# VHH binders against Phosphoribosylformylglycinamidine synthase subunit PurQ (purQ), part 1

All scores and structures are predictions.

Target 1, 271 residues: Phosphoribosylformylglycinamidine synthase subunit PurQ (purQ), of Archaeoglobus fulgidus (o29008)
Amino acid sequence: MDREEIKVAVLRMEGTNCEDETVKAFRSLGVEAEAVHIKQFYSDMIRFEEQRSVFDYQCLVFPGGFSAGDYIRAGAIFSARVKSVLRKDIEEFIKMGYPILGICNGFQVLVELGALPGFDEDKPLAEKPEMALAMNDSSRFECRPTLLKKESEKCIFVKNLKKDVVMFPVAHAEGKVVFPSGKEDEYLERLTSNDQIVFRYVDEKGDYAGYPWNPNGSFYNIAGICNATHTVFGLMPHPERAFFGYQVGRREGYGDGYCIFRSVVDYLEKL
Below, numbering starts at 1 at the first letter of every chain, in headers, positions and changes, except where a header shows other numbers; antibody chains are not in Kabat numbers.
F, E and O stand for the ipSAE by ESMFold2-Fast, ESMFold2 and OpenDDE, each averaged over both directions (binder to target, target to binder). V2 = 0.75 x the mean of E and O + 0.25 x the DockQ between their complexes.
[cut] marks letters that were taken out.
Atom coordinates printed by the task and the answers are left out, and those that the model quotes come from them; centres of patches stay.

## First folded at step 1 (VHH)

Design f01 (framework vhh_8fcz_2)
Fold by ESMFold2-Fast, scan of step 1:
Structure f01 (fold): chain B 271 residues (1-271), chain A 122 residues (1-122)
Amino acid sequence: as target 1 above (271 residues)
Amino acid sequence: QVQLVESGGGLVQPGGSLRLSCAASGFTFSSYAMNWVRQPPGKGLEWVSGISGSGGSTTYADSVEGRFTIIRDNDKKMVYLQMTSLKTEDTAVYYCARDYYDSSGYYEFDYEGQGTQVTVSS
């Protein structure tokens, strides 16, 4: 479709931040984007002109962030609200082939919603979460640059990414990817065979290393994954904070995060 | 200052009913949507239900839809959660929380009380 037809919703609710930066990233690529509070999709508490449908958009972004206080609180509340009011619409949205991006807190939302790891093409949202994002092994809020090796060729969010290693910052207390006890090898095999592991943490030599390079202790150094149809993507690091060159100390141009957002626009233009 | 005081928790058998109450003070109660949020033992917080400032609109988490009812009495500055067909999975500390419409046109969730324990066990 033409760029004039593309609209991106960057979802907002209690404890989310980075909405404006994500909106700016998409608008710089020539597509319409706006921050939309989740209540605009279901609430009679707001004015009619502020009301929205998820089908007004071709891409949904669940941005990073957390409320002042406990990070777990913000993510759990957000995912519960999405489940109660948007589950059927999001399921249809995914089946139509429209992309969803979850960053940091948003990755947690997609996990809690059952959209990730999303093994079943016929059921985009699982009945119960099939994985979790646990407390960091350090028991600390981690806020630092991370180096990520690209592992997937099929995820629509990395189609324009030509580099092997990118730098995105993290800012989280619950970033540790964990799979159900006793099923770690099964999940790893399924994710690998379906090309669903998108990024893994690496050190400056490009090797899979532990803390501090794996900032949270995630299983298999996993930093981000996509669903079986490769259109729903979640990651703990923040590509929207590495979009513009000035965000990462370059005088002009773009940072490594640019390719994530550009890949989505390119995908939608081909629909 | 904003204060939210929950009560009504206790021990109940599976299939039973319980009504939670939240007494609010320190703000114009009818101007704010109110919510119930819960935290099961050893797990994160879960949003349960919300009600608009006027009481004209309610929302529920999938896990409680059809079993729980949120109501408010603006004259008494009270929010209630009527819980029926209780399950062991409903065992949690329940918190009353204030939600508000901010100046940017969005709703925000900004205060919660100290909580009331609900235990569903046979």
Scores: ipSAE 0.000, ipTM 0.252, lowest interface PAE 14.8, mean pLDDT 80

Design f02 (framework vhh_8fcz_2)
Fold by ESMFold2-Fast, scan of step 1:
Structure f02 (fold): chain B 271 residues (1-271), chain A 121 residues (1-121)
Amino acid sequence: as target 1 above (271 residues)
Amino acid sequence: QVQLVESGGGLVQPGGSLRLSCAASGFTFSDYYMNWVRQPPGKGLEWVSGISSSGSTITYADSVEGRFTIIRDNDKKMVYLQMTSLKTEDTAVYYCAKEDFWSGYETFDYEGQGTQVTVSS
């Protein structure tokens, strides 16, 4: 589709301005993007002009946010409400091939919705969550740059990524990827064979190392995954905070996060 | 000063019914969304149901859809949760929660102690 037809919804979570950086990133690429409160999708209490449908958009973003204390609880509550209001529409959206991005607490939302790991191409949302994001092994808030090795060639969000290793910041208390007890090897084999592991934490030599390089203790150093159709992507680090060069200490140009957003725009232009 | 006072909890057998009540004061009740949120033993808060200021928009969590009904009475400043076909997993402290139009789970008021619901075989 033409760039002028592309509209991105950045969902408002927790009433913070965390969505602004994501909106600016998409707008700098020449596509329309706006912050949308979830109530705009279902409430008759707002003016008709402010009401929205999921199908008014070609990309949904559950944005990154500040996390501390009740991070996981807040995400689970929000995802339960998204399920009750938008489940059918989100399932149809995914089946139509439209992308969804979840950053940090947004990744938690996609996990709680059953959208990730999303093994079943015919059933975009699982009946119950199939994985979790647990408390960091350090038992503390982690806020630092991380180095991520690109593992996937099929995820639509990384097709324009030329680098093998990128730097995105993390800011979270609960970011540890965990799979059901006794099923870790099964999940790893399925994710690897279907090219669903997108990023893994690495050290400065590009090796898969533990803390502090794996900031939360995630299984297999997993930092981000996508679903079986490669159009729903969740990651704990914040690419929207590495989009512009000035965000990462460069005088001009773009940071490593640029390619994540450019990749989805390029994907939609080819639909 | 906003106050929300929950009542109606108790011990009930699986398959039973209870009606929870929430009495609101200190704000213009008819201007706000009202929600029921619960906290099971050893777990975090779980959203249960929501109702718009007029009552025209009603939503439920998957776990309670078809079993629970949320009702509001703006004249009496009350919100209710009618619970049927109760399961052991419904055991929790139930809170009613006020939110403004734009809160979307961000700003709930848990003014009372909640009301304990225990479903036991």
Scores: ipSAE 0.000, ipTM 0.323, lowest interface PAE 13.3, mean pLDDT 82

Design f03 (framework vhh_8fcz_2)
Fold by ESMFold2-Fast, scan of step 1:
Structure f03 (fold): chain B 271 residues (1-271), chain A 122 residues (1-122)
Amino acid sequence: as target 1 above (271 residues)
Amino acid sequence: QVQLVESGGGLVQPGGSLRLSCAASGFTFSSYSMNWVRQPPGKGLEWVSGISGSGGSTTYADSVEGRFTIIRDNDKKMVYLQMTSLKTEDTAVYYCAKDLWGSYEYDLFDYEGQGTQVTVSS
């Protein structure tokens, strides 16, 4: 479809009137994007002109919020509300092949909705979470650049990515990818065979190293994964904070995050 | 400082009824939507019901539609959950939660309570 037909919803987890970096990133690529409160999708308490359907959009983004990591309990309640009120619509959205991106706290939302790891193509949302994002091994808030090695060829969010290693910042207290006890090897095998591991933390030489290069102690250095159909993607680092060159200390051009957003637009233009 | 104090839980037999209460303080009660959420043993949080600040709109999870009724009394700063035809699957800790709707601050629930335990068993 043409770019003029593409509209992206960036869900508000923090209520503000300022345009966030995710909205700016998509608009810079020539597609419509807007911030949408979740209540606009289900509540008749708001004005008709502000009411929305998830089907008004071709991409949903659950964004990273700067303060959202401090509200892990509120995030769990938010995820429960989304699942209860929008479960059917989000499941159909995924079945139609439309992309969903979850960044940082948004990755946790997708995990708690049962959308990730999303092993079953026929059941886009699991009945209960199948993985978790736990407290960092350092027991500290981690805020730093990270280097990520591209592991996936099928994830629609990395199709435009020509580089093997990208740099995205992290800012979180709870970003450690963990799988159910005793099932770690099973999950690793399934994720690897289905091309669902998208990014893994690496050091300056491109090696899978521990702390501080793996900032949270995530299993297998996992920084981001996608579902079995490769259209739902979650990651702890913030590509929207690496979209423009000036965000990552360059004076001109784009940062490595540009390719994530460009890949989504390219995918939708071919749909 | 928002305070929400839940009460009314207890042990009840299948098919029975319970009414949960939530006493709110520390904010302009009528300006915010109120919600009930629950956590069954060994499971995650599940949203149950919501009511607008004026009481003019209510919403319910499919699992409780037709069995539960959410009510609010703005003069008394209370919200209630009337539960009927209770099932063993309704066993959970129930929490009262405030939306930040009036300020558009966050699309999330803000709650302070420890919840009230509902057990449906013979």
Scores: ipSAE 0.000, ipTM 0.203, lowest interface PAE 16.4, mean pLDDT 80

Design f04 (framework vhh_8fcz_2)
Fold by ESMFold2-Fast, scan of step 1:
Structure f04 (fold): chain B 271 residues (1-271), chain A 123 residues (1-123)
Amino acid sequence: as target 1 above (271 residues)
Amino acid sequence: QVQLVESGGGLVQPGGSLRLSCAASGFTFSSYWMNWVRQPPGKGLEWVSGISPSGGSTTYADSVEGRFTIIRDNDKKMVYLQMTSLKTEDTAVYYCARGEDYFGPLSEHFDYEGQGTQVTVSS
């Protein structure tokens, strides 16, 4: 589709941050983007002109950015409201091939919604969560740059990414990827066989390493994953804070996060 | 041609306040988003805050949300950063940065041509 037809919704509710940075990233690429309060999708008390359908958009973003104490609570509340009101619409949105991005707290929302790991292509949202984001092994808030190795060739959010290793910042207290006890190897085999592991934490040599390089102790150094159809992507680090060069120590130009947003625009232009 | 000159930094105790100023010249100031970015000792640049051409919209990094306020005066071609409740982690050189164009809230490129202004927060 033409770029003029593409509109991105960056979801907002009480406690969500970073929606402005994400809106700016998409608008800098020539795509219409706006912050949308979740109530605009389901409340008939909103002015008609302000009411929205998920189908008014071709990409949904669940943003990150909460205080350490608010992170898990806000994600759970956001997820509960989304599940109660929008489950069927989001399932259809995914089945139509439209992308969804979850950053930090937004990754937690996608996990709680049952969209990730999203093993069943015919059932985009699982009946119950199949993974979790647990407290960091350090038991502290981690706020710093991280190095991530690209692991997926099929995820639509990394098609424009030619670098093997990128730098995105993290800002979280609860970012540890965990799978159900006793099923870790099963999940790893399923994710690997279907190219669903998108990023893994690495050290400065590009090797898989523990703390501090794996900032939260995530299983298999996982930093981000996508669903079985490769159109729903969640990650703990913040690519929207690495979009512009000035955000990551460069005078001008782009940071590594640019390629995440450019990739989804390129994907939608081909639909 | 584009010139951005920062001032207002200094030494302040934790919990204190400072107001940074940026004087712009060489372009149509009222047509561009303006930003503050900072560089802590031994680290890369970190974006802090942005303000729309009209001043009607502002954005902030999570680390400064609720503590800092960005303001602009288009008649004087000035951007300000009012900093309150300063923390030791706010210690950095602060730079003023312009977006590339006036279409949308942020351009792809900017320049921070000034020397910056040093903010040191210590007990």
Scores: ipSAE 0.000, ipTM 0.099, lowest interface PAE 21.6, mean pLDDT 79

Design f05 (framework vhh_8fcz_2)
Fold by ESMFold2-Fast, scan of step 1:
Structure f05 (fold): chain B 271 residues (1-271), chain A 121 residues (1-121)
Amino acid sequence: as target 1 above (271 residues)
Amino acid sequence: QVQLVESGGGLVQPGGSLRLSCAASGFTFSNYAMNWVRQPPGKGLEWVSGISWSGDSTTYADSVEGRFTIIRDNDKKMVYLQMTSLKTEDTAVYYCAKEGYSYGFDSLDYEGQGTQVTVSS
């Protein structure tokens, strides 16, 4: 589709931040993007003219700074029919091939929703979470640049990325990828065989190293994964904070995060 | 199934040296970073050292830096911890673990009984 037809929803609620950086990133690429309060998709208490459908958009972003606690509170509202209707809309959105991006706390939201690791192409949202993002092993808030090796060729968010290693900042107290006890190797084999591991933390030599290079102790150094159809992507580091050169200490141009957003725009132009 | 078998511990005097070994099986050894973690008597697990999957990068806890050296042999599927200038504070059960460097035991896959290191006169 033409760029004028592309509209991105960057979701927000109480405690959400970084939505402005994400909106700015997409708008700089020539597509429309707007912040949308998550209640606009499901609440009958808001004004009709402010109500939205996920189908008003071609890409959904759960941004960095999206509070897991706020999602849990919102999840309490997602009971009975309201939750069922929204889940069905998101499931259809994924089945139609429309992308969803989850950054940091947004990755947590996609995990809780059952969208990641998303092994079943016929059931984009699992009935129960199949993985977790746990507390950092250091038990500290980590705020630093990280180096990430690109592991996937099929994820739509990295198709434009030609570099083997990129630098994105992290800012989180949690984010350690964990899989169900005793199933770690099974999950690893399934994720690697279907090209679902997108980024892994590496050191300055490109080695899969631990702390401080793996800032949270994530299993297999996983920094980001995508679903089985390669259109739903979650990662702990913040590509929206590495979009412009000035955000990463460069005077001009773009940072490594540019390619993540450009890749999804390129993908949508081909739909 | 992951199997990690530690060996090489023993009783040593302060200032002495020991070399710990870990034999790995049940996973693709070259795909994982390897770590040494220890548990002193009556305390929790403490991360000691880590080595990248290729062996090109190593890192150490402040308490052991300059005294311990971690190395790996991917052909033999072994990881080693060379310990020098041992202190009484180094007394612990030592475990090797696959995965990234971490301070939490739940982030590491260790399955052996460990190997006891006692630094005493």
Scores: ipSAE 0.000, ipTM 0.135, lowest interface PAE 19.2, mean pLDDT 78

Design f06 (framework vhh_8fcz_2)
Fold by ESMFold2-Fast, scan of step 1:
Structure f06 (fold): chain B 271 residues (1-271), chain A 123 residues (1-123)
Amino acid sequence: as target 1 above (271 residues)
Amino acid sequence: QVQLVESGGGLVQPGGSLRLSCAASGFTFSSYAMNWVRQPPGKGLEWVSGISGSGGSTTYADSVEGRFTIIRDNDKKMVYLQMTSLKTEDTAVYYCARHSRYTYGLWKDFDYEGQGTQVTVSS
């Protein structure tokens, strides 16, 4: 589609802290983007001019600042029917090939929604969560640059990425990727065979290493994964904080995060 | 099936040299740091040396630094421990160990180890 037809929803909830930077990143690429409170998608109590459909957009972003607990609590206030409608809309959105990005706590939201690891192409949202993001092994808030090795060629969010290692900052207390007890080998095999591991933490020599290079102790150094159709992507580091050169100490140009957002726009222009 | 098979142990005199080998299979070898650990008679496990997945970084216990060299060959899926200037206190069963993918922050954390190879330093 033409760029003028592309509109990105950056979802907002109480506690969301990165929606403005994400909106700015997309707008700098020439696409429309706006912050949308999640209630605008399902509440009939919102004024009509503020109501939204998931299908008004071609990309959904769950930014940092969302927590899985906050998302679940908000959903629990409403009937199962309200949650069912939004869930069905998101499933159809994914089946149509439209991208969803979850950053930091947004990755946790996608996990709780059942969208990641998203092994079943016919059922984009699992009935219950199939993985978790647990407390960092350090038991502390981690706020630092991280180096990430690109592991996937199929994820639509990294198609524009030509370099093997990128630098994105992390800022989280619960960033540790964990899989269900006794299922770790099964999940690793499935994710690896279907090209769903997108980024893994590495050290400055490009080697898989522990703390501080793996800042949270994530299983297999996983920093980000995508679903089976490669259109839903979650990662703990913040590419929107590495989009512009000035965010990463350069006088001009772009940081490594640029390629994540450019890849999405390129994908949608071909859709 | 993860397997680590050590070889090269034996009896050697103080001041001598010995090379241990470890053949790895059943996993993506270059994605894991590898370690050598040893167990002296009647004592617990002692970490000896570690090498990163690419081989670009190595680290050694103070007791062996300058005398031992850890090397890996990712094409052959092998880890080696070249031991020189051996001392009687180096007598131990030596194990090849894969670094745990669950706790990569700690160089002592291993999720698989081989059956070991005996090194005896005695006159």
Scores: ipSAE 0.000, ipTM 0.134, lowest interface PAE 19.8, mean pLDDT 80

Design f07 (framework vhh_8fcz_2)
Fold by ESMFold2-Fast, scan of step 1:
Structure f07 (fold): chain B 271 residues (1-271), chain A 122 residues (1-122)
Amino acid sequence: as target 1 above (271 residues)
Amino acid sequence: QVQLVESGGGLVQPGGSLRLSCAASGFTFDDYAMNWVRQPPGKGLEWVSGISWNSGSITYADSVEGRFTIIRDNDKKMVYLQMTSLKTEDTAVYYCAKDYEGSFYDEGFDYEGQGTQVTVSS
């Protein structure tokens, strides 16, 4: 499709503060992007002209700073309805081949929604979460640059990325990727065989290393994964904060995060 | 004054079909999502299906997906639930429910109707 037909929704809610950086990244690529409060997709409390359909967009982003804790609150049957309405639309969106990006807290949202690891191509959203993002092994808020080795060739978000190692910042207290107890090896084999591990933390030599290079203690140094169809991607580091050169100490040009956003625009232009 | 009036319930054999109707009044129907909720004998309320104001978003509980179809007619201010392949487990009082006007974190149904009894039995 033409760039003029591409519209990206960067989701927001109370407490979300990273949507502006993501909106700017997409707009700099010539794509329409706007911040959309999650309630606009399901709540009739707002005026008709402010309401949105997920299908008004070709890409959804759950940005960093999105209140994953508030989103994933388990509750009464009535609260489950709100999740069910958005869930059905997202499931169809994924089946149509449209991309979803989850950054930091947004990755946590995709995990809770059952979109990641997303092993079943015919059932994009699992009935219950199949993995978790736990407290950092350091028990500290980690806020610094990280080095990530590209592991995937099929993920649509890294098709434009030819560099082996990129630098994205992290800013989180709960970023540790964990799989169900006793299922770690099974999950690793499935993710590896289907090219779903996108980034792993590495040291300055490009070696898989523990803390501080693996900032949270994630299993297998996993920093980001995608679903079985390779169109839903979640990662703890912030590529939107490494988009412009000035964000990473360069006077001009782009940072390593540019290729993540460029890749999804390229993908949509070929749909 | 918000009013929801359900009808169409009755006794049906397993594998049968029923169509439930809900007539809405007292609010701007086109501005609100509508839902069907049921209460089986001796159990709590169970959400069944929801439909957005424009029918653009439709969702079903796993237990009824593929068997039930929710439809709305904004001109007539009606919501319907077409039920097929009914099971004894579908026996319940069915309520039409207007979406709650609360916050995102405090969701619920603002108003439920009087209900209509569905009994699936040989």
Scores: ipSAE 0.000, ipTM 0.157, lowest interface PAE 15.0, mean pLDDT 80

Design f08 (framework vhh_8fcz_2)
Fold by ESMFold2-Fast, scan of step 1:
Structure f08 (fold): chain B 271 residues (1-271), chain A 123 residues (1-123)
Amino acid sequence: as target 1 above (271 residues)
Amino acid sequence: QVQLVESGGGLVQPGGSLRLSCAASGFTFSSYAMNWVRQPPGKGLEWVSGISGSGGSTTYADSVEGRFTIIRDNDKKMVYLQMTSLKTEDTAVYYCATSPRFLEWSHYTMDVEGQGTQVTVSS
């Protein structure tokens, strides 16, 4: 589709902190983007002119940013509301091939919705969560740059990314990727065989390493994954905080996060 | 477009106090960590203190911990450095600097291009 037909919704609720930076990132690429409070999708108390449908948009973003200590509760409430009101619309949105991005607590929302790991192409949202994001092994809030090795060629969010290693910041207390006990090897095999592991934490040599390079102790150093159709992507680090050069200490140009957003626009222009 | 303006420096005797201010504009202030860094006469830049975007986390260099307090006011887009029990070794030009993320072990922006504010501790 033409760029002027592309609209991105960055979902807003209490506790979200990164919607403005995500909106700016997409608008800088020449597409329409706006912050949308989740009530605009379902409440009849909102004025008609401010009401929205999921289908008014071609990309949904669940942004990052809950306070340490509120992360699990806020994410669970948000996920329950999305499930109760928007489940069918989100399922259809995914089946139509439209992208969804979840950043940090947004990744947790996608996990709790059953959208990730999203093994079943015919059932975009599982009945119950199939993985979790647990407390960091350090038992503390981690807030620092991370180095990530690109592992996927099929995820639509990394098609424009030619670098092997990128630098995105993290800011979370609950970022540890965990799979159901006794099923870790099964999940790893399924994710690897279908190209669903998108990023893994690495050290400065590009090698897989533990803390502090793996900031939360995630299984297999997993930093981000996508669903079986490669259009729903969740990651703990913040690419929207590495989009512009000034965000990463450079006076000109773009940071490594630019390619994530450019890849989405390129995908939608071909759709 | 990012603009940072420091103020509040001056001459003070050892054991005295000063409050530095930094006014920020041109970016989404609450989304960025803020730092104070200083440059003593004839030396390189030295990181002093950092504060997270929300203000929920602070970190200090060992040389100033317990004596300095970093505070931010996101509504006013201001960062402050409250300095107490000042020592002659604290004499420096002080700069504020933004960073994309707050780092636990005092990682910071090394290159700053502001006017800064001069702090002189002398008897």
Scores: ipSAE 0.000, ipTM 0.092, lowest interface PAE 22.3, mean pLDDT 80

Design f09 (framework vhh_8fcz_2)
Fold by ESMFold2-Fast, scan of step 1:
Structure f09 (fold): chain B 271 residues (1-271), chain A 123 residues (1-123)
Amino acid sequence: as target 1 above (271 residues)
Amino acid sequence: QVQLVESGGGLVQPGGSLRLSCAASGFTFSSYAMNWVRQPPGKGLEWVSGISGSGGYTTYADSVEGRFTIIRDNDKKMVYLQMTSLKTEDTAVYYCARDSEIYFGTEAPFDYEGQGTQVTVSS
């Protein structure tokens, strides 16, 4: 489809307005993008001009940006409400092949919605969460650049990423990927066999290393995963903060995050 | 001055029923969606249910769907939560909360919460 037909909704997570960097990234690529509050989707008292459907958009983004101490309150409430009011529409959206991106707190939202790891192509949202993002092993807030090795060839968010290793910043107190007790090997086998592990934390040699290179202690150094159809992607690091060169200390051009957003636009142009 | 006052909590046996009430004052009640949220002992807040300003649209958390019903009476400025088939995990302080107004620039999901009413589900 043409770029003029592509619209991206960056859902407003009530605890913060950190959606602006993501809106700016998509708009710089020539597609329409806007911040959308969940209330605009269910329309009882909302002005007609402000009412929205998820089907007005071809990409949904759940952005990062809750305060560490506020996430349990605001983020959990937000996730439960999204699941209650939008579950069927989001399921249909995924089945139609439209992309969803969850960054940092947004990755947690996708996990709580049952969208990730998303093993069942016929059931995009699980009835109950199938994984969790736990407190960092360091028991402290981690805020620093991370090095990530690209592991997936099928995830639509990394199709245009030609580099083996990228640098995205993290800023979180929770982010440790954990799977149900006793099912870690089963989950790892399913994720690797279906190309659903997108990024893993690495050190400066490109080796899978522990802390501090794995900043949260995530199982298998997992930094981001996608669902079975490879169109729903969640990650703890912030590609929207590595989009422009100036965000990563370069005078001009783009950072490593550019390719994540460019890949989505390219995917939708072919859809 | 916005006020939300909850009542109707108490001790109930598993499988039992309770109806919580919330009396609202200090604002145009029908212009706001209303919610119930709860806090189990030693845990964070959990959103339970929401109802639109007109009462025409209701939403529920997965954990309570089919067991709880939210209703409102705009003339009396009341929100109710009818709870059935209660489980021990429903034990919590229940709060009535006014939905934040999207066009007033609020950054929280709720801009006012009541003081809460305790629900204990135990034998």
Scores: ipSAE 0.000, ipTM 0.361, lowest interface PAE 12.4, mean pLDDT 81

